# VH-VL binders against q8wwc4: the designs that were tried, part 5

Target 1, 195 residues: q8wwc4
Amino acid sequence: STEEKPQQHQKTKMIVLGFSNPINWVRTRIKAFLIWAYFDKEFSITEFSEGAKQAFAHVSKLLSQCKFDLLEELVAKEVLHALKEKVTSLPDNHKNALAANIDEIVFTSTGDISIYYDEKGRKFVNILMCFWYLTSANIPSETLRGASVFQVKLGNQNVETKQLLSASYEFQREFTQGVKPDWTIARIEHSKLLE

## First folded at step 1 (VH-VL)

Design m07 (framework fv_masavibart)
Fold by ESMFold2-Fast, scan of step 1:
Structure m07 (fold): chain C 195 residues (1-195), chain A 123 residues (1-123), chain B 110 residues (1-110)
Amino acid sequence: as target 1 above (195 residues)
Amino acid sequence: QVQLVESGGGVVQPGRSLRLSCAASGFTFSSYAMYWVRQAPGKGLEWVAVISYDGSNKYYADSVKGRFTISRDNSKNTLYLQMNSLRTEDTAVYYCARDSGYEYYWDSSFDYWGQGTLVTVSS
Amino acid sequence: QSALTQPASVSGSPGQSITISCTGTSSDVGGYDYVSWYQQHPGKAPKLMIYDVSNRPSGVSNRFSGSKSGNTASLTISGLQSEDEADYYCSSYTSSSTLVFGGGTKLTVL
């Protein structure tokens, strides 16, 4: 019953673009330099970001499929325990929306970098990575509501239903003497699906 | 072109078991979630089961849960339905169907269907 | 038992428009935009006509359109033709991670 006009027959997809405040960009550059200078002379934020993107694609796939045993070496035990309960209770469309195909990741940004010692003198670096990705999972519009930084319409995209979602993964490495130099995922945030 | 061919249907007595197969061709079988849907003679469609693209997730209709098992062999491009403790009300044409989404992204819609295989449960 | 509610039959004449309703609850049709419509001719497998409430697969006529309001989804067929005579089924995803079909509607073109 909707009025028939060429524009009203078209479905336009929107891309939400995340971007960093210039002050935050300077801050992350300084912290990346401090990691290099004081913790790891081989550290590169650019190489780290590419590795984190691969890890996100892989981990999100395993989460969506409830393959928690394969995540034991990649995700902190406490985080994985909480995720098991949350993910298994999700509807299939929400589970499917957790997964990011590497080719569908449209934007990656480095969030906060934390460099700290705990009260026991252990040295940690936490790097928050934010990923923006497209998904074909059909999530109700109510579930996908939230503040958008910026949206751009794509007039020529396929009419297939795809949504733009974001997820934040926090990577942690311990630099304490004698500890293995491995990155683990210490936090996963998906405000639309997991909180 | 996409083809789905069901087999394994037949006449069985109540309480017995039967295994259905669906041979897929013309697409990357390992990239799609797959379904079994049934239709009793002269009646409507009823969803039976779904399996994820890699076999890690499975869901069943309440009417068949605990009796039927869906599985797949991606190396053979084949979908299976193991039906145990069959009842007369399981008599139906069983269709194999492909989800219209790709890999992790299920649309819960069936873009391609097989021709169906008849299962008759009678004494 | 939890089948979505569709009228058993609907009729129309060539060139007219008809609408088939599909009513569920907030746990299926009302809660998710995973509503599909299927056309089935006698002795044939069903064919997908509409997915995700209002989307048409390639090869499906623009005469077919879908919509949803609250707990009710609707399939509208405009410019009705004799070949549209078939059974039509709606389907929805549910909050239990299952799928449910409607009881089916027989469309007669007089």
Scores: ipSAE 0.000, ipTM 0.448, lowest interface PAE 19.5, mean pLDDT 79

Design m08 (framework fv_masavibart)
Fold by ESMFold2-Fast, scan of step 1:
Structure m08 (fold): chain C 195 residues (1-195), chain A 123 residues (1-123), chain B 110 residues (1-110)
Amino acid sequence: as target 1 above (195 residues)
Amino acid sequence: QVQLVESGGGVVQPGRSLRLSCAASGFTFSSYAMYWVRQAPGKGLEWVAVISYDGSNKYYADSVKGRFTISRDNSKNTLYLQMNSLRTEDTAVYYCARETYVYESGGYTFDYWGQGTLVTVSS
Amino acid sequence: QSALTQPASVSGSPGQSITISCTGTSSDVGGYNYVSWYQQHPGKAPKLMIYDVSNRPSGVSNRFSGSKSGNTASLTISGLQSEDEADYYCSSYTDSSTYVFGGGTKLTVL
């Protein structure tokens, strides 16, 4: 009815930090069309984004558990070697904060799409994906300077505190004829934990 | 089976030209970057030139830049090295080599080499 | 000259282990995990023995192993056999997006 209250509960709301920029959206669609038209007729940016979100949840969990051998097929070897040094040195609570549960990913943004040839003429597509996710990992606010902290009320007594973190994963695929048509992670950025 | 067979080597005088060929078989030649690598008698290996899978990109060692030209004909599965203004220092066995992307490791390597062809530059 | 530094020669007895070093800079060996090792018998083409620092192609004996620390890569051959007597070359990817080779190491099995 017209007398309906606009908000029934006093809850702390998450504010999504990223929004689709109309110019970036148009550019992304054009580049996605070029990939489809000239490289891969089965390519879909929407399907890719969902797959990338699943890959992020899986890879971040394996990183948090230091299961680097299981990442050799998913992450570029050079990147994985650098990550082994950085992740292994993190305290356990920071390692836990690297992991994103798929149901805690609150926003996904497609960043830059690069279509290029390397120095040997091999064709590459790189897609940068930015993820915003909630973590219940117990990390002091001082360690996560600039991160948003949210409180969720559960029932009449409990308060659950979660922190909003972001990570950027760059996915790369080679479209040179005769190579495996698989996506690999060519870059991982986490400004709060892996900088 | 993958095979690379070089030909065109021989004895030439300084300042002259020579063209080497490398016939490829047993793989999709047009999908791979190809290299020329040389080895002077009793010396080590030296990279000479690389050509991309489609022939659009080419790079040369400083010692041969401006004198040698790498090219390929994907319809004939053949790699070429045109060698101009030859010097006695160019005397070497010339190998063609295939660069392969190893997806499982995420790297590149020379997995196959030809038997080589000898070029002797003498007066 | 070679871009990567290797010892000119190394020797060992059958059954022993030997190690060959390959030293570069942060723009090649130190910057990338794309170090390969090649075996060359007299009068023959090089054969790939190790790629990407420590990986063996199919058909290469597990007596051959590779490693890297900083700007130095190493090839280790355990249980030396007479057939291992050859020249060994290291190679690395570079910031110039091409490959450089070491000067080569002559292995003698005495």
Scores: ipSAE 0.000, ipTM 0.435, lowest interface PAE 16.1, mean pLDDT 78

Design m09 (framework fv_masavibart)
Fold by ESMFold2-Fast, scan of step 1:
Structure m09 (fold): chain C 195 residues (1-195), chain A 120 residues (1-120), chain B 110 residues (1-110)
Amino acid sequence: as target 1 above (195 residues)
Amino acid sequence: QVQLVESGGGVVQPGRSLRLSCAASGFTFSSYGMYWVRQAPGKGLEWVAVISYDGSNKYYADSVKGRFTISRDNSKNTLYLQMNSLRTEDTAVYYCAKGRYWLGSYFDYWGQGTLVTVSS
Amino acid sequence: QSALTQPASVSGSPGQSITISCTGTSSDVGGYNYVSWYQQHPGKAPKLMIYDVSNRPSGVSNRFSGSKSGNTASLTISGLQSEDEADYYCSSYTSSSTYVFGGGTKLTVL
């Protein structure tokens, strides 16, 4: 028999739909091609995005657990120093809300891709990744002004109520000759939790 | 074509050390996480260690933690496993394997393996 | 014993379909969509057959398919051929940033 796809194939609903600027989509593809052509023949924006989701899930979990020593090789020193102060000061429920389960990431957007040289002639690629994820953390609505309430429909038509949060992680890699190529998180923004 | 070639296996007495190497070609070695996976004779697969694309992150199976050290030399496209304080239960074929992302995820391509026998 | 649970053996005849299960916990199979399957013929290195639960690498027959429900992942092989006779292993990423394998399933094509 031919397998029929069930009508309840989709298990999540987005309350707010945003559309990527078509010009930004084209620019992202061109910049990805330039990285492939001139820096890394194995580079793929699709593979990068999947790796970035995994890195986000991993780093956000370590942040929520205050395991800062394990982040020293992943996050830029100055960024990590600032994050230690901010995260340590958060209530436990807010710390829990920082952590994104990879299966709860409902939307991923590749933001700006910057290819540039600094004043010392070092070559960098910066890729901004924006993640929208669901959390079951019990956070007062007043603390999260503008947070969306999102209903997830599971098999058997059961419904779970979760809050939708967003975080932006900027990944940086140096392509200067003779330098160890390190993907480092150069910026973490979470307007609701890490202002 | 992706190729991974392990070397350095052999017969060694308990308590001694061995260093395994894996020569990689056919892909940009510096962009991907790498693994060591072992298989004892007639037994199943056991993950041993992983190293991120840049060498900054390393994770180990509990059975080898504190005894084995994974490392890489991106300038030579070579992965290493330094095995110290070897035990008879470390006897296995050791495979190197390529990850897909900088953090790993799955074992994309495998070498043919190198046999390590720990016996008296 | 952190290995994922697989049946020790399965068997089928040519042209039939078989399914191999791989059961873990919410901290590995249930927590992540990073389940992969490997085929190993005697004396050979393992070969990736399925990654990220259900994706097939280039060059792998469409007779191989993967799925996951809760803490259990499954590999299904349709239209069994003699060449499919091998050991099959599942693997998963874990919440401790480690990797675990199933105990392996010997497929016999009768």
Scores: ipSAE 0.005, ipTM 0.458, lowest interface PAE 12.5, mean pLDDT 79

Design m10 (framework fv_masavibart)
Fold by ESMFold2-Fast, scan of step 1:
Structure m10 (fold): chain C 195 residues (1-195), chain A 120 residues (1-120), chain B 110 residues (1-110)
Amino acid sequence: as target 1 above (195 residues)
Amino acid sequence: QVQLVESGGGVVQPGRSLRLSCAASGFTFSSYAMYWVRQAPGKGLEWVAVISYDGSNKYYADSVKGRFTISRDNSKNTLYLQMNSLRTEDTAVYYCARHLYRGWSTFDYWGQGTLVTVSS
Amino acid sequence: QSALTQPASVSGSPGQSITISCTGTSSDVGGYNYVSWYQQHPGKAPKLMIYEVSNRPSGVSNRFSGSKSGNTASLTISGLQSEDEADYYCNSYTSSSTWVFGGGTKLTVL
C-alpha cells in the first residue's frame, strides 16, 4: 500500500498534448510540399498554421459576441447562416466558452487536407485545423462531458480552474487562375457547444 | 478514359540526344503533375523526373541530373523528356505516368512505354 | 540501383496468402506514409495496386492489402490465383523530394 495516492485529480478522458503524431506531421508536411510544388510556390504549412490560429482566435471571439456581420468576409455565407441560429440560442456562459484567446491555445494540429478539382476545372484546397484551448468560462461539467479540468496555481495564493475544449475549423481556398487568393472558413465544428 | 501514349524512342549512339513525347487524353492534363519512369531490359523500375501541373517545379533522379530535361505543353496535352549526353546505361523502356492527385500517391496511370536503345 | 530492399522472389499455392516486404530507411519508407505498390505482367506497363501504404484504387481486388511497420512496408495477397503471377514493385517518396523503387519481387503461384 502507499501512504498517499500519487494522483490527486482524475480526468474524464486522457488527453495527450504537446506531442504530434510523427507520421501525421510528416504527412501534412508532404501535402504542404505538394501544394507548394503543384499549386502555389509561396504556400507554407507553417505560415498557414500561424495564420489559421490567428483566424480561429479572431472568428471565435466574434461568434461569442454575435457580431455576425463582421464574419461575412471570413466565413462562407451558408455556414454563417447556420451558425447564427445556433450561437444566438446559446446561454451567455456557453457563448463565452466559444472564444479562444491566442494565449490560451495549447495545441494545434492539421487534420485532413483535401486537394481537388471540380467539374469546371476549378482548383480547391481545404485544410482542416484542430485547436485545443483553455477557457475560464463557467460551464457546468455535465454540459461539457469529456472536457478535461485543470487547476492553475496563480502565484502561491490562488488556484484558477480552467477547462480544455477543442474546435475544428476548415479553411478553403480556390487556386484557379484569376481568382482572389483568400482563405474562407467553410466549416466550424465544436462538438461540446455546437452541433 | 485516361490514355498516355509515348513516342520518340529508337536506337541512338552514345553522346547523342533524343526527345521523347507523351500524348495525354481523357483527363484535364493541365491539372496533374506528370512523371517519367524507366525500366532497363530485364531490370526494375527507376524514377527519372517529375514536373508540376504548370511546369514551374521539376525534380530529377541523380543519375540524369544535368543531362535530361522534363517539360510540358499544356495547350497540346503533351509531356516531353529531352535526353542529352546519352549513355549505354540509359537503355530502357521509358514510361510516362500521371500523379494521383487526390490520393497522395505517385503513379496512378501509366503509358505503354517507348524503347530507347543507346548502343555503338 | 534500387534503394528499397525486396526479396527477389516469393512463391505460394493457389488459395493461400503471401507477403512481399519492402525495406527502406527513416528517410523514405519509415518517414512517410507514401508507399505504393505496382504489379507488372511480362511485356506490360505497371499497374497501381496500393497507394499511401494501404489504400486500393477502384477496380483492384480486395485480396490485395498493404501495411507498414517501422522501415518495412508489406504487400499481402490473399486467395492466390494464377493471374497474380507477376513482378511487384514498391515505391516511396524520400526526404530529398525524389521517388525510389524497390528492386522488384517475382511472384510464382505453384
Scores: ipSAE 0.000, ipTM 0.446, lowest interface PAE 15.7, mean pLDDT 78

Design m11 (framework fv_masavibart)
Fold by ESMFold2-Fast, scan of step 1:
Structure m11 (fold): chain C 195 residues (1-195), chain A 120 residues (1-120), chain B 110 residues (1-110)
Amino acid sequence: as target 1 above (195 residues)
Amino acid sequence: QVQLVESGGGVVQPGRSLRLSCAASGFTFSSYGMYWVRQAPGKGLEWVAVIWYDGSNKYYADSVKGRFTISRDNSKNTLYLQMNSLRTEDTAVYYCARGSYLWGTYFDYWGQGTLVTVSS
Amino acid sequence: QSALTQPASVSGSPGQSITISCTGTSSDVGGYNYVSWYQQHPGKAPKLMIYDVSNRPSGVSNRFSGSKSGNTASLTISGLQSEDEADYYCSSYTSSSTYVFGGGTKLTVL
């Protein structure tokens, strides 16, 4: 019995995406409930995740274009200074790979949620968002060690390769008495491009 | 369900001021960027102003910059547009619109609009 | 402030496919993936049809699709129906952290 007889139009090498452990899922939901219950009755992790996805698409595009002045209100100052140095040193193909199109974001998950006070008594909530997205940027396989690679045919003419990359953006909001609460990006991690 | 209700429109003479309000309900107002968009009679849409979810950032169309002020009161779920030094060119239906979560990049829900007529 | 360029009108027959273009510059349509499309029937407020170039909100027919190439975004309506007769506007975020709309396109279903 042969299972597949049609011509192959797509070649896929899959790496199973890490699954959230039931314990991690429960912890995330408990922390989200605590934010809602004790810090912000209007908080919704579902609505936050949707907004974070939009923020990721926007910020990643501006980073890829080195439009750092437009990121000053969105990204923490110290983080932006570090990113400016790292991003400007990247080859153009790596810069292009930083950008995630909203329609190419395959999977979004909520990572760690941290609720804490700093040494000055300021109250913070940090939410780590992990995004998996497809890119057509031409990056050497050596740089993408461990990443999934897809090959897609555009009709019968050309072969387009797409690579699955991941990025983690940490969003921070300060709940200190008298401080206007705002979400800013406190950390950006891209293991294949930015460490 | 998401609802946006504009009010404060009317007939005013050039050079005078008018304040528009938009009452929001059916969603967490403090989590969304908000917009004002206008449409002159028989003309197309023109973006006027945006305010981020917490009021921290505000941006204006060049045609209204320095004359209009956008503001919000998250405790009252209300968006405002203070219009000063009105011109006949400001005659339009003014729509309140909700942006995407946190900051707006598109206008997902719109109010019914309120007519502002500036005539001499 | 600059506006995006759309054709003033477009026409089609029921069941046909039509496309409306929206042309800007590298400082708006070409620079960002923040293009949205709005449908407006006479006397009504606009309704979001497409956001972030190609995404559909819940409740919008899959007959509506969006795309972008360079400085030009496109809205395509497949299986044209009489209820699609309306004005269509594109919008884009700009490098000045502002927003611009196209001049609008009147769709007539013949």
Scores: ipSAE 0.005, ipTM 0.463, lowest interface PAE 11.9, mean pLDDT 79

Design m12 (framework fv_masavibart)
Fold by ESMFold2-Fast, scan of step 1:
Structure m12 (fold): chain C 195 residues (1-195), chain A 120 residues (1-120), chain B 110 residues (1-110)
Amino acid sequence: as target 1 above (195 residues)
Amino acid sequence: QVQLVESGGGVVQPGRSLRLSCAASGFTFSDYGMYWVRQAPGKGLEWVAVISYDGSNKYYADSVKGRFTISRDNSKNTLYLQMNSLRTEDTAVYYCATDYSEYLYGFDYWGQGTLVTVSS
Amino acid sequence: QSALTQPASVSGSPGQSITISCTGTSSDVGGYNYVSWYQQHPGKAPKLMIYDVSNRPSGVSNRFSGSKSGNTASLTISGLQSEDEADYYCSSYAGSYTWVFGGGTKLTVL
């Protein structure tokens, strides 16, 4: 969670991302310890977060390009089926706004961590990741209700207008003995683009 | 390796109760969900109930909801089905099942079944 | 009552291929990729032949294959053999932690 202060023009709304909820921080540490102690001695929340950020950048780009076939091994089938109709119906500028470049992810936070068994006795860990990212996609203001707008000026007289958007991706891994130790995306939420 | 053995079936009159048991062995019973599936004589299969690994979540087919109760005792590696207010249409072979193979959403291990006959 | 529709019977000769259909709705077969097929010989418990639409458990012959199109799943048996004579049932996850079965199809090898 570094590098979260974007350069702003004086006319643009200032955004301060604040501080994380201390209760959530404590819960995250405890649940990460429980995963390490009982499920996977090689688990690290720091390493997971970096991997999740890479996955978000990759998956969001494939979604924006409607390359759904390439997402079949990364995103749960039911989630992908629902997203296909929603994403395909978006205007091109909205599709472009779904994509987050890795270098434009401003802030990452870990939401809830759930450790549970399903109705079949399978063991799951779900980790909710929230990402804040900048996009140069030209989205109408009525679509960005309450969203923050930045104007970024580089030293060479170039000015870029960027919008700050957020997306929440829920990652799931099954720890049942014999199952592949792969993380899949079980939920994608984007309140500005995907209702 | 995995073995499921049902017991408790028999002949009972309508309106009475009966309790079925399923003894599990060959796997860590407390780590897996368990199912009851029934089959009326000469008819097809019907899912009846499921219970989570720790017994905290239970779901039932609409035909038995409110009358049947699924439960388990992980210390005894045993699954139960308490059947109350039995009707003639509950006559069936009752199978205990699990999906022990982790990649499956099907029932890959079944017991031999126990016959429940509800008749006057 | 069975929620999924299967033909009551199907027949074939040794070496022939046959297909059994299983038709549901968008709330079961059409909505989820969790379709399984079971083989049952008289007086025996069912045996899982196909899971997750098209996957075979270890030990199941590659003559058995599964597929799905829309609300209809299909089981195909190629190179039909006498030991394939049995009842075949389809099943699907139906949401809300419930499962549904088809009425069953009796396969006769002539």
Scores: ipSAE 0.000, ipTM 0.442, lowest interface PAE 17.0, mean pLDDT 78

Design m13 (framework fv_masavibart)
Fold by ESMFold2-Fast, scan of step 1:
Structure m13 (fold): chain C 195 residues (1-195), chain A 126 residues (1-126), chain B 110 residues (1-110)
Amino acid sequence: as target 1 above (195 residues)
Amino acid sequence: QVQLVESGGGVVQPGRSLRLSCAASGFTFSSYAMYWVRQAPGKGLEWVAVISYDGSNKYYADSVKGRFTISRDNSKNTLYLQMNSLRTEDTAVYYCARDLYYEGSGWYDLDYFDYWGQGTLVTVSS
Amino acid sequence: QSALTQPASVSGSPGQSITISCTGTSSDVGGYNYVSWYQQHPGKAPKLMIYDVSNRPSGVSNRFSGSKSGNTASLTISGLQSEDEADYYCSSYTSSSTLVFGGGTKLTVL
């Protein structure tokens, strides 16, 4: 290992999150094909998206509960360090708003897909996933300026006010020969809660 | 058994060049990033250079940038360090070291030196 | 980045336990579980003794153990033996994605 920060090649183009568009769908399919053709013949962006949605629901709940020890195998260690500091300092209502129930994820979009090699020659694929979800956490409107507010019926038909929030999770997998095929969360962005 | 054997050290005058070699055996050399780490007499450890498994990426400590070149020949299981414009402060034992990659770690900037060679002494003196 | 802080020396008697500390900040030792320890005998190459705070490589005696509390990692050697006399270096991953070494601790077995 180097004692100085290594230079890393990254090919990430950010896109507007929260809504799919035809050009983004085409780009995603092309990059998924390249992963399939050159890295993993069993890769499917559709199956990946379902798994990522499950991971988001699980990880966001653990973050809201400050159960950082349970996130060590799911989240990159430097990301978890930064998140621990930020999340711990949040008010309880903001912590509650981080958690997304699987049933309340209303929209999922695939952002950019990056394929790159690091300076050690290891092969990586990063897939940015954007999630839109409803939360009943009571957050002051000045914190969520511009957020959409909805009234929805619960299973027992009670009307409850919910807010629409978004979060972006970047998933990374190493394709270097001999490495376990595990996806790890390499970045979590929540502009309203984790700034 | 993993083994790393350095050679090429010696006494050299300032401004001259020297080439170090590290012969690797007992593992798939082409699958590992390799390092050069040095230790000046009576001092601590200092990283010098790293090379990726396929030789496509190289990184150097600021103190040696532009003067040293790391390279490898995967067909010969050998790592090299070409040292040009040597200075008295380059005097050190130079170690060849292998990257420890634990599959569970998954993050690219985390390595440990799991195997070291015996070292080769480079003395830059007039 | 600045190197990690270790005591310059530590001593013990055969059969005793000693502990060597390695102190950093929340951006290195305190922030990550990526601490390693190396043993170096005079005139020899360093040997990895501990990685990921508390894990031992194959062939390292179970007398060596690692731990971490806050910003301080510790290497503990139990049942101290004369062959344990060496320099010990800690190393840690940092938030700037670098690896730094401690200044080293000389262990003397009296």
Scores: ipSAE 0.000, ipTM 0.396, lowest interface PAE 17.5, mean pLDDT 76

Design m14 (framework fv_masavibart)
Fold by ESMFold2-Fast, scan of step 1:
Structure m14 (fold): chain C 195 residues (1-195), chain A 118 residues (1-118), chain B 110 residues (1-110)
Amino acid sequence: as target 1 above (195 residues)
Amino acid sequence: QVQLVESGGGVVQPGRSLRLSCAASGFTFSSYWMYWVRQAPGKGLEWVAVISYDGSNKYYADSVKGRFTISRDNSKNTLYLQMNSLRTEDTAVYYCARDEYGLYFDYWGQGTLVTVSS
Amino acid sequence: QSALTQPASVSGSPGQSITISCTGTSSDVGDYNYVSWYQQHPGKAPKLMIYDVSNRPSGVSNRFSGSKSGNTASLTISGLQSEDEADYYCSSYTSDYTYVFGGGTKLTVL
């Protein structure tokens, strides 16, 4: 194995989560413009991203606590039904790792944006958001294959071990006339915990 | 059953005006951006004007800017093109076209011929 | 400046395959997947054949396919038939949030 975990650090370093794809960045900006121009003059990808980050923190916490009843209006019904079985079967430490505190979200990235009409003229926008967050949950390293592990130490004070995890949440909104203008979570992916 | 039907074309002298209409049916007209696209005899396609779903945004090709005005009446499902100060180079078949979410034209009208000659 | 370049004409025999190219820049074709193709018979309105580089609308034959490599998009027609004889136009959405059309290609079936 060529992989060795980081040793204790005396100060925190910035986490590099890879390189931005410039083509994807431009494509995202074009699709954000199309949403603004054709669907919603009040739409802002920056404001959406901040709202999505808040939604992720809130939904992930409720999911970790198995409060599925409170998720029925936030998460698509078929998605929630699939998650109930997977989440309830997780050990408590894995459930705790699903929750992201807002202040522990290290990086947020906008993935694919889909704009489409169905054959009946209903209008949909789907925005995939990718979140990278730190957790202090006690999870075996073999369960989190490829996850980064950090130990933070401030002088001779407390040593805190945190793991870097990622989750992808897809938000959907219907823009058909007369439909409630709310975003709903249509997909949740957490490859390390919800395989 | 989406249909777009243009009307108002004809023969006019240079410097005069014409108004084109496009009657839309079979879809929710107020939900779509609409284009006017023209084609000179034996030449290629050239977009001339576009209007947003609610009429709040309008854009024009440089060749017609200041002379043509695009408008719509969503209560009548009708698109309009007011053409002023017509020139011989404006001679073309004018099509109205529906813009599917901003990236392509999925339906076109049959076109209406505008001939500008003395 | 965002003009798309197409060959003026292309020809083929019944049953053969032909390809029509559409060359732009990185700001219209290269960096985006928003290329569409239209077929126009004499005296008729254009008809959408391909959108978003390679997608076919309902009612368009699977003999028509689209692709893209770098700054060049291509329309390929397989099993060429006499009724395919028409003018073909490419179009792309640009980084300036506008459309551009190619000059058109006349397809002749020999």
Scores: ipSAE 0.005, ipTM 0.473, lowest interface PAE 14.0, mean pLDDT 79

